# Designs tried in a protein design chat: VHH binders against p49116. Part 182

Target 1, 238 residues: p49116
Amino acid sequence: EGPLLSDTHVTFKLTMPSPMPEYLNVHYICESASRLLFLSMHWARSIPAFQALGQDCNTSLVRACWNELFTLGLAQCAQVMSLSTILAAIVNHLQNSIQEDKLSGDRIKQVMEHIWKLQEFCNSMAKLDIDGYEYAYLKAIVLFSPDHPGLTSTSQIEKFQEKAQMELQDYVQKTYSEDTYRLARILVRLPALRLMSSNITEELFFTGLIGNVSIDSIIPYILKMETAEYNGQITGAS

## First folded at step 9 (VHH)

Design ug20 (framework vhh_brivekimig_d4)
Fold by ESMFold2-Fast, scan of step 9:
Structure ug20 (fold): chain B 238 residues (1-238), chain A 121 residues (1-121)
Amino acid sequence: as target 1 above (238 residues)
Amino acid sequence: EVQLVESGGGVVQPGGSLRLSCAASGFTFSSYAMSWVRQAPGKGPEWVSSITGSGGSTLYADSVKGRFTISRDNSKNTLYLQMNSLRPEDTALYYCVKGGYLPWRKYFDISSQGTLVTVSS
């Protein structure tokens, strides 16, 4: 049939909370991250191939890869989010915590390592000047991963992943014809996404949700929401 | 325009059960997600549960998961909250609100009187 992704799937517009606080706090960071996560889930649900897999498979795929999708979204929206400022505020807070609590020192080191890996990933994507089409296809490759434990319909998922890879190759070859090795440089960045712990991502960006509701529970709720309901909640139009 | 009327609250012993109802009017009920929000004495509003417009998906706060069940009857424009294994901490004024769960929602549009639930300690 037609292409896996259409031009509408390239559009990825994050609406940041307003007003911006004078000092960054847990609530602002959590709201910003939650908006990106919701945008990422609705991006995924809009793909016809994704819809064709059925609700149970959709939920399983997003539960398995939300951290990878979220991290790609952070890199793509780094400018809009002022991500460097958010990460600097988190680092500053963690350094102050080291001064106060020696028992948490080992955990703080793990979290700092995660932040450094995240910053390196975002810097690598920025250096490569990844465009909107490339981000859309990278997200699709991550979404249609057939190798997560417990998945059914793995043959169909694999075919959609291969289709995403082929369409990315065709796009890069046409658009960046003079850069013979661009696709290889882009694809070798993807394994780094699986080194990033979803537990640490939750601690850094979703602290405001901890103890209230899990991301694992939010995923099927959002995926089953009707498009009109989603649009009304995001825009406040209804 | 939007009118919501809660009922079903009362006094109950710990471990008891109550069923709350919310009668909705002034909007196309089946087109909107709905939520239950509670406010304990001296505290701000706390989100409890949400249900999609079709009733196809539900979401619960960790504090009530496994004990509360949200449901709706779109033919009657009515939202329900079945509360089991009630705890003293569940004591609050309960409100139904138009709209689903959003992690960044700080203020709910609470315009109704609510229904009081008191769990004896």
Scores: ipSAE 0.616, ipTM 0.832, lowest interface PAE 1.8, mean pLDDT 88

Design ug21 (framework vhh_brivekimig_d4)
Fold by ESMFold2-Fast, scan of step 9:
Structure ug21 (fold): chain B 238 residues (1-238), chain A 121 residues (1-121)
Amino acid sequence: as target 1 above (238 residues)
Amino acid sequence: EVQLVESGGGVVQPGGSLRLSCAASGFTFSSYAMSWVRQAPGKGPEWVSSITGSGGSTLYADSVKGRFTISRDNSKNTLYLQMNSLRPEDTALYYCVKGGYLPWRKWFDPSSQGTLVTVSS
């Protein structure tokens, strides 16, 4: 059959909210993160293989892996988002909270550990100089994960994951022919994504959601949303 | 031109129920997500609920989840909001809005008069 991903799936352009405020606040961070989340969901729903699995399976897959997709998106869009500036602002706020005794020590420790893991991941991807094709296939590999509890059609999901791995291998071998171990270095980064808490990601980036809705509730809504409603607003076609 | 006409509001006791309707015209209703937005006296607009164009998915503000049900009849170009277990804090002017949930919207621009819901003991 044809390739799992087309050239259109390599394009991943985030449109940031404007104007940027003088001081970073919860609403600006939430809007930026929400745009990335919607872009990531739009990316996933545009894949023919993903649509072939059916609506119930699609929703279950994305609910299981949204944090992994979101984190890959943060790494890929780190420069556009000024992610280092956002994380520095969060760290500064945590330092001030320690001085003011406003947060529990256990909570601060959990949040700081998450930020360190996120920074480490993004730095490792930057050092490897991961390109757009590699990001697209890494997202496909985490999207088509057959090992999440409660999934149906696991054999078909596994087939799509293997197809993503094979196409990534073919791409890396042809494009980076002199670097024999590049694929191994890239793939070994993926397990770190599952160590990051989706609950902490939600608190760091999505505290300002309108109506105090959960990410779990938003996912099925985005996946069934009319394309015209968000196309161009989220993809940042310019 | 887009025309939206809300109806079904009224005065009801706490714990009561009301069903709001919105008659839409001037656009292909089934192709657009729709939302309910309310504005309480002296407050800013608050998003309540959204439904996709096909009706295949819905989303609710945490404050109304489990009590309100959004639905639509695309053959009649009509949007509905079934409101159960009403509370005094649900008192507001309710607006029908073309368009779905977007997390970064600060407010909705209603082109209609809305329908008043008053919950009083």
Scores: ipSAE 0.694, ipTM 0.861, lowest interface PAE 1.2, mean pLDDT 88

Design ug22 (framework vhh_brivekimig_d4)
Fold by ESMFold2-Fast, scan of step 9:
Structure ug22 (fold): chain B 238 residues (1-238), chain A 121 residues (1-121)
Amino acid sequence: as target 1 above (238 residues)
Amino acid sequence: EVQLVESGGGVVQPGGSLRLSCAASGFTFSSYAMSWVRQAPGKGPEWVSSITGSGGSTLYADSVKGRFTISRDNSKNTLYLQMNSLRPEDTALYYCVKGGYLPWRKAFDISSQGTLVTVSS
């Protein structure tokens, strides 16, 4: 009945770890990425339509799309994260690994191609000057994807995705009325998200978690955490 | 204020089992996630497992996944850790802590005595 997203869902504010170290290390990158992942999961769980699907469907949806949500979050928060600096540090580390012959050439090529795709995506979003409302609806379109294998309630998920698409269209046509092709330019960015490997994202941004806990395991834990409990843990860390 | 009392530790042979308990008081137990953290002699604390306030979700460190089971009884304000297939590297002082898993947690508020688990042949 109401809009799919409220103004509360448009607000997406990442709090970075303080202080930023003089030299970026895997712990700082992992903490920054983890904060963004937690924020993204908290954003998703706050949507009434998402809650209506039930916890099992919620877990399946987020497990399927977390990399797409995370990548949209990286693009949206690129400036506050100093993402270009983080990517440069990762590239420098990878370049040193080539010189020291510590990694296979094939693996290095895959990782470099992923970084290039990520940079191209973030640059395209910056060039389009995507606003907070547009990011919120793009995240909703990605979240309510009915085409992931193993999903139940696919008809309801599809209806929520269509509602997200319609509300994005209404917003763009009203706010950017003189730019007839803006919506098309925005929507054609989304397929690139599905081509990015979640395994490579985990290796680049969540190295500090590898060998301790998996992203797949973290997702249902975050989604089933009570709101007051989640807020308390995030505030306690700041 | 907040009090946590661990028990159930002991000496066991590799492959053995132990069940740890943590009696909590001084706060609304059901409103908070709880965690088990262990510290081997001369080493820093290592997170082991967490459970949400309702008990609806659990999380385990890769090193204990499939061997340990965390649970809670909110009516008794008690947290449990069932440890199966114990290994020598599980030897540590085990603590329960208020609060759930946090990927960036560098320090744990270990104010309790803990319970000693020794796995030796």
Scores: ipSAE 0.508, ipTM 0.777, lowest interface PAE 2.1, mean pLDDT 88

Design ug23 (framework vhh_brivekimig_d4)
Fold by ESMFold2-Fast, scan of step 9:
Structure ug23 (fold): chain B 238 residues (1-238), chain A 121 residues (1-121)
Amino acid sequence: as target 1 above (238 residues)
Amino acid sequence: EVQLVESGGGVVQPGGSLRLSCAASGFTFSSYAMSWVRQAPGKGPEWVSSITGSGGSTLYADSVKGRFTISRDNSKNTLYLQMNSLRPEDTALYYCVKGGYLPWRRGMDVSSQGTLVTVSS
């Protein structure tokens, strides 16, 4: 009943830490990434269909797809984040680690390949000029993925994914009526999200976490927060 | 004005237990997440645990997970930290803070006096 997403779900505004330091460091990168992660989970939590699945299903679903949601968020917020500058700083750190013999060449290769895949994904989305409505529906398609191992309620999740796909199709055909193949070009980008290792994403963006806590532990905590606490954390105002 | 008063600290032997309390006033306690933060001698503040406003969700630093339990009584505007199996490394001034876990914070701004926990033989 009703549309899966409302106009309120199109708004996705990341507030970056201020000021940006002269030299990027792990703390600034971690803060920026954490704000995006919190914003992404707050976005998912605000969807009535997501709420209707129940708390246990919500937690399992987000634990399965947080890396895909996060990567879509990186692409959507690439300009606000100055993502190219952040990735350049990470690359510089990795090159310094080679010189100081602090990280193995094999691990550096794996991480550099991940950065390359991430850059290619973000560049493809930028080239397609994906708009806010399209990002909202792509995030919904990723969120309501029934095919992750260990999920329950898969039939209901699949129905919500199908609804997201239908509403994206309606939007694209109406808004970009002259570009007959736009939807196909957009959807073919999605499989690349599953090539992003969640372990490497966690290492690259979340190494500055206070109190040595994993993303897996943070997810259920964030999803069970009160709305006022959410707003305080994503703006830094408490 | 937000006011937080910690109590319950003391000297305890390794393996012992303590229960810390924080009396809160000056704000709608149940509407805010609360956290415990500690500062060991010669070190900056380190986050220990957080609890949501409703008490429905908790988060713990890996170093205290399974040993410490955070809880709250919203009817009394009081936050608690039950500390079991205490280790010398847990020696610190303990503060309660208005606000939840912020993954990017380099510690928490503490304005209260805190309560001292010393774990020593």
Scores: ipSAE 0.347, ipTM 0.692, lowest interface PAE 3.2, mean pLDDT 87

Design ug24 (framework vhh_brivekimig_d4)
Fold by ESMFold2-Fast, scan of step 9:
Structure ug24 (fold): chain B 238 residues (1-238), chain A 121 residues (1-121)
Amino acid sequence: as target 1 above (238 residues)
Amino acid sequence: EVQLVESGGGVVQPGGSLRLSCAASGFTFSSYAMSWVRQAPGKGPEWVSSITGSGGSTLYADSVKGRFTISRDNSKNTLYLQMNSLRPEDTALYYCVKGGYLPWRKDMDVSSQGTLVTVSS
């Protein structure tokens, strides 16, 4: 019994690498993105309901939804990240790649469409003025998605998702009591997250990837990290 | 000041074994995951293996699973990589990295020299 999320699960504080370089480079963008990914996974790990599903289920859920969690994190942390500046740097790099004939026209179109979709998502969330509680519950709704292939304990996952939806509804109705349709406007934004390609997200934000190791392959390791070690990763204490 | 000093590399014939060591200083070793990353001649860096701060969990690249074993001795601030059944394609400079190496971050920028492993007859 009790709420799915506590006040500790509402706090979501991204610490950016410091100092910011004079010119944005692949290393800085990748480090910033990795900190956000680590923060997102640490957030998920801290939820008692998530822990209760067990390690194998936890790994499967995060592998399935990391891109959705990451995109919500980009929207929530857009200002602290200076996301518009990062996207401009990526676009500039893409335009230089076009000039050097390094990318096909079809690939360029796919990447630009993804950037547009990401910008539109972040803009829609900003226009709705989504608060910290709403972000926490939206992240919980996408985390506890019972519809991913290969999942076990789908009935329990569905119950946690329903609990997240009910608690979000209660919060919105009490906090924004005069805006009858706010919840519907928020929830209708979520399907767009499933249209975001995880492969393109990896290419845009995790450029500078070393070797042939994907985010999907490293997730089990991140979830098994000890708290002190994990905090070192997300704060960049080095 | 973080310092990492790799050793144990050498020349071995295919099927041979080597044990790499990394002596760490300047940070609380037991509080951090540690990783091994290698760079083969003419290729980019490749993540090999990671171990949690306690040593309770390990992760390996598919290319080395069942052949390499990562371990640590927190009392000696030392990271190890036991390499068995070595193949010519394992030839590389091996770097010790502070942190549970993420392929998208350059933690190896703190490594000093690396240790060379050459597998040839």
Scores: ipSAE 0.000, ipTM 0.196, lowest interface PAE 12.4, mean pLDDT 80

Design ug25 (framework vhh_brivekimig_d4)
Fold by ESMFold2-Fast, scan of step 9:
Structure ug25 (fold): chain B 238 residues (1-238), chain A 121 residues (1-121)
Amino acid sequence: as target 1 above (238 residues)
Amino acid sequence: EVQLVESGGGVVQPGGSLRLSCAASGFTFSSYAMSWVRQAPGKGPEWVSSITGSGGSTLYADSVKGRFTISRDNSKNTLYLQMNSLRPEDTALYYCVKGGWLPYRKEFDISSQGTLVTVSS
C-alpha cells in the first residue's frame, strides 16, 4: 500500500577517500569502488520490500544484480568520483601492459570494450539528466528483476518490479509532463547494464582487494553486517 | 579507544592444529564484524577470514577454506580462529582487526602485537 521507496531511499551520497593521492593507484580506486558498493548494498537492504523477500531470496537477487546496481551508482556518482579520470588512468595502465606482453590481446580487447560500454552508458545518463528520484527507481527496477537464472519467489519479485515501474512512471509524468517520451528513453538504457561483465568490473575496480575473493562470494557476508559496520565502510571509518 | 590482544600462537608440526584468540575492548564488540589478517616474514599482509557481528555469516580466503574456522563469543568479547591441517606456508604473525571484509584497508591496527604461528618439522 505504501510507496516502494521513501525519501531516505532517494538520497544517495558517496563520500570519497581523503586525501586524493597525487597519482591514482589501485588502492584509491578500490577504496572508492568499495565505498560505492557498500553504499549500494546498504541502500538495497534498507528497502522494506527487499527485507520482506527473506534472506535467501535477498542474497540471490543481489548476487545476480550487484554489477547493474554498481554501474548505475558509477553513473549517478560519476562527477563526485571523477570517474572519467579514473577510467583514463586504467586505460593508460592497460596500454602500458600491452607493450610488456603482461596481458593477452583478446583480454585487452574485452576490457577496452567494457570501458567503452561503461563510458557510453554514463554519457547517455548524463545527457538525459537523470535525477535522484529516477536513479532510485531504476536501481529498484534492476534489483527486483525476476528473470535471473536460479531465482525462487519470482512472482513476488515481479510484483515489486511492477510497483517500481509504476511509481517511476507517475513521477516522470508529473515532473516532466511536457516530455512524453522521457520514460521510454530512460528505460531503454537498462538492457545495456546486463551486457557488462561482472568479472571485468571486478578486475577494473576491485583489484586492490586483500586476498583472492570475488564480489559474488562476499555479498552474503555484506548483507548480514550490522548498520554501524555499513556506516564505517561507506565513510572509511575504522 | 579500541584495544585488541591476540594469543594462542606457537610452534607446530605440519598437519597440526592451533586455536588463536583475540580479546577485544573499547567498543561494542557485537556491533562490528571482525577479521583475521596474517603477515608472513618479508611479505605483505594477507586477509584470512571474517565474521559478522552476530556471527551469522563467515567468509574465508581460498588458501584456508576447509581448514580454518572463525568464530566469536560476544558475551566474552573474544574472537577465535581454529586452524587445522596446518602447512608451512601458514607461518606468519596473525592479527585480529575490527571490521569485516577488507576491500580497501591498507593498514593493520599497528598498536596490536599479533601472535606468531610457526609451522615446521
Scores: ipSAE 0.396, ipTM 0.720, lowest interface PAE 2.5, mean pLDDT 87

Design ug26 (framework vhh_brivekimig_d4)
Fold by ESMFold2-Fast, scan of step 9:
Structure ug26 (fold): chain B 238 residues (1-238), chain A 121 residues (1-121)
Amino acid sequence: as target 1 above (238 residues)
Amino acid sequence: EVQLVESGGGVVQPGGSLRLSCAASGFTFSSYAMSWVRQAPGKGPEWVSSITGSGGSTLYADSVKGRFTISRDNSKNTLYLQMNSLRPEDTALYYCVKGGFLPWRKEFDISSQGTLVTVSS
């Protein structure tokens, strides 16, 4: 049996809209986030093990874990995205909403707590200096999570997750042989992803979606995109 | 080169139906998602619906969900929009656009003439 992931699955290159505007707006933030979401879902659909589960299971898995994949992608691409600048712009917008009495103080507090958790997660990944292979396997571990409610084929999903864990362990032991505790430090970061609200992520990063559609409705569409169409979408071509 | 020709527009009463068609040429039609975009008089373009290259998935704007159906016939290089329960606010020039859902843009490469849909009593 071959490896779960190939070298092609380690490559994760986000192409940002260029140039970044002087004043960040909802469209730029939404375009950047959408490109990352598209890249993350295209990455998932390219995995042979994922394809083998079938369309219904694929849709259910991605609907359950897209926020975890997206958050890992934010951490991995934080420098390319200038994520700190995007988050600062979001915070500024929220502070203006308080002044205009457009949102309740409790809601704003909830959203700010989400941003702080996101910043903490991204900072912890940066401090650990997580490499491309490690990110690929962490994404595979969260993608092949058998414990989401309503999933079918849970035994097969669990086997793929265990394979991802085993291959990550092998990689870390060979590449970082002198750092005995590295794998443990990496894996204890994963539970934080489940504490991130997908509804708040959607509100922060995807408010500018055309037609006011939800990520839930977009997922089946993205998963069934032709490769040529996907390439057109992520470059911003019509 | 890429050519898109819309047809099927007309004048209908509120509650009526129309079926729009878009004949595509100059590219591998089945390899690209297609979208319908409309522009009401004095307004900017509004995205209406998208369909994947295979036709396996569709997406609709909230304003048309349950009333419009997008479909395609790849053997004929033709995109369709079935419009039911039409409302006065559906009055617009309708354009087909090469490419899928553009979630972060309200600007579309509209190079065709479009087809006019007027919903009036």
Scores: ipSAE 0.097, ipTM 0.516, lowest interface PAE 5.6, mean pLDDT 85

Design ug27 (framework vhh_brivekimig_d4)
Fold by ESMFold2-Fast, scan of step 9:
Structure ug27 (fold): chain B 238 residues (1-238), chain A 121 residues (1-121)
Amino acid sequence: as target 1 above (238 residues)
Amino acid sequence: EVQLVESGGGVVQPGGSLRLSCAASGFTFSSYAMSWVRQAPGKGPEWVSSITGSGGSTLYADSVKGRFTISRDNSKNTLYLQMNSLRPEDTALYYCVKGGYMPWRHEFDISSQGTLVTVSS
């Protein structure tokens, strides 16, 4: 048997680009976001249950949920990333674009609404003081979503999601025994992740990817990378 | 030491094809992703394509997707780039480099001679 996640899956440490520029630019934001995306995919591929589903299923799952995993990662790493500062820089850029008529009002409204939803999500997670174990299980719940179109092994995926939910419940009830409704407060945050557009996330955080590669193309490439080489690439080296 | 030797470049008309080769030595070729990088006259290096160590996955710059195909033969320690529907904009020195795609990579360890591709009428 064994648990779905081990203590190694609770550890989630983002290494930021160095040195930090005096003023934020699109390249720094894109590199920071890319590091978080790589860390998130490394986290997912390290789970034995995920590996057991097979390569095609793994690719389909991550393509379907990368935005949810990424957003949970943003919330978890908000302080390390200085996310509020990054979002302020994006808003400033959008305000300049409005003044110069570079973007339509409809598009700007969609993007501002997305930023608002992201800020509210991160604020709600911070207010709940979500810990590392809770983040790990929330990520597992969204990763093992059986309801995405085109999935095979949906019954097995559902069993892994249910196992993630049960292990989260056990953890919360033991660790926060005095807060009877904590689990419910945490779980009702998850539907908001599916309301956030992956296309808008990609535009906000991944503009300027080398080669103008799409996230959908990067995902299968990263998941099939040799383990030793992958570890070398995500690890910041001086 | 790591040695990479590119070949297969030449002069071709727009719409033509070329196949580049890269002979690798000095490391366990099958354990590393490999990439093709090009440098046009007066421009900095541009990443073109990457392939995983096993050849199980590939990635292409948007500018070449659908026209170029990266492949490898691990038994021969050789990397390939099949270039079809060539355009004047593809004119560059082409280099193979050890290592795969990294979204934040701005510099490449180019120490080989490269192979020149010229697309002109």
Scores: ipSAE 0.677, ipTM 0.855, lowest interface PAE 1.3, mean pLDDT 89

Design ug28 (framework vhh_brivekimig_d4)
Fold by ESMFold2-Fast, scan of step 9:
Structure ug28 (fold): chain B 238 residues (1-238), chain A 121 residues (1-121)
Amino acid sequence: as target 1 above (238 residues)
Amino acid sequence: EVQLVESGGGVVQPGGSLRLSCAASGFTFSSYAMSWVRQAPGKGPEWVSSITGSGGSTLYADSVKGRFTISRDNSKNTLYLQMNSLRPEDTALYYCVKGGYQPWRKEFDISSQGTLVTVSS
């Protein structure tokens, strides 16, 4: 009956660790990324349609798409995070690792290619001037993807994805009525998210906090957290 | 240089109580959430409780909820853990950690020696 997303789902406010260190370090980057990951999981969990699918389905969906949600979050919060500065620091560290012969050149090339793809994605979203409503619906389209292996309730998931697409179309047509092809330009950006390696995302942003545990393995725990625990994670230092 | 010094541990019988303290220095204590983490012999670290920088909100692991109370005194740069109705399974080294609860955190930056709590008779 009602819309898939409400105005509360459009609000996506990342609170950065403060103060910013004079020189970026692994802990600052990991804490920033963790806050964004938690904000993204909290956002997904707050959607009534998502809750209606049940815990097992919720876990499977988020495990399948967390990297896509995280990357959309990086693009949306790029200015707040000073993402370009963080990526430059990571690049500098990788180049120093080559010089010190601590990491293989082939691995560093893979990681650098990932960073370039991420930068291109974020730049394309910035050039399109994607607004908060559009980001919310793009995240919903990604979240309610019925085509991941092993999913149950795929017909219901597909219905929620179709509803997200329909509501995005209605929003864009009404808000950007002069720009007939805006929706098409936005939607063609989404396939690039599935080409991004979740393993490399973990290596770049989460190594300092997680150690030897994967994001995939912790997702069930995050989704089962009490709301107060969840809120505490969004601002790790408060 | 961040320094955390835990104290207050000891040997206590089941059903007993202990109060742990953590003296913090080297950072603006009131600006950071703080946590208690414990490590039982032969096991990995387990998060116990967290408190926000202002002291306005607290969180507890299900295993200690209703028995333990976390608090802080920002004027003294000190974190506390009041432990009541202690059980043998509460036996562990207890550590004070800078930062809030992070369930994905496999390793904690434990720079301190901790304080040993042993519950036995």
Scores: ipSAE 0.000, ipTM 0.136, lowest interface PAE 14.9, mean pLDDT 82

Design ug29 (framework vhh_brivekimig_d4)
Fold by ESMFold2-Fast, scan of step 9:
Structure ug29 (fold): chain B 238 residues (1-238), chain A 121 residues (1-121)
Amino acid sequence: as target 1 above (238 residues)
Amino acid sequence: EVQLVESGGGVVQPGGSLRLSCAASGFTFSSYAMSWVRQAPGKGPEWVSSITGSGGSTLYADSVKGRFTISRDNSKNTLYLQMNSLRPEDTALYYCVKGGYTPWRKEFDISSQGTLVTVSS
């Protein structure tokens, strides 16, 4: 039928906590990340194709891909978030944890490697100057991934992913007509998202969630929330 | 106007159980997520649990997970909190609040009297 995404799905505006503290702390980082995660879930929930898959499939898809959606959101909102400053604050916290003997050297190395991968991904997206339409379709390709273990309705998910790929191709060919290989350069960036550990992302950005809840627990709760309540939460009226 | 009335608190021994109730009026109860929040003596408010408007999903603070069960009866405009395996650390005034879980907000709109839960040996 109609296009997979409408112009409303291209709009992706992160509202940051206000004011920014003089020195970044776990609370500010967690709030910033949580706002981005909620915005990403709101974005996914608003897609008619996503709604058509049903609640159980919706929950399974977002649980499987939230880290990929979140990482794309970090890249897209890197400037608004001052992501480089947030990552520097996380690194500083890790260095303090070494001095206090709170974390093993092996764990710190693993986490630092994750931060490096994240920085490399965000830098590659920035260098390609990915626009809002391209981000929307890349998020749709990631969301409608039929290859996660345990999924049902994989045929329908694959059809939506193919539709996202076709609409991205059409957009890029029309908008960037002089760059024949742009689409290929964009798509080869996506496999890197699968190398990002969701457990490490949760440790870096979501330490300090109210009540110490897990992202896995939040996802079905938020997806089943009433639309009016959900919209109120993502704006985080400051 | 929104009115929330908590009840069911009392004094119990460690390991005991209590069931709290919250009678809601003045709004379309089934359209809103609801939460339980507690405040121990001398401490700030702590979020405990939330439930979506339909009752289709629940969320619990790590400190109560596996021990507390939130539920609702939309036909009676009533929110419940079943509290099992109670600990002295659960001693607090318990409030129900209109609205669900918000991971970045630490302030809760507590406008009711609450119900006191005391866990003592």
Scores: ipSAE 0.645, ipTM 0.845, lowest interface PAE 1.4, mean pLDDT 89

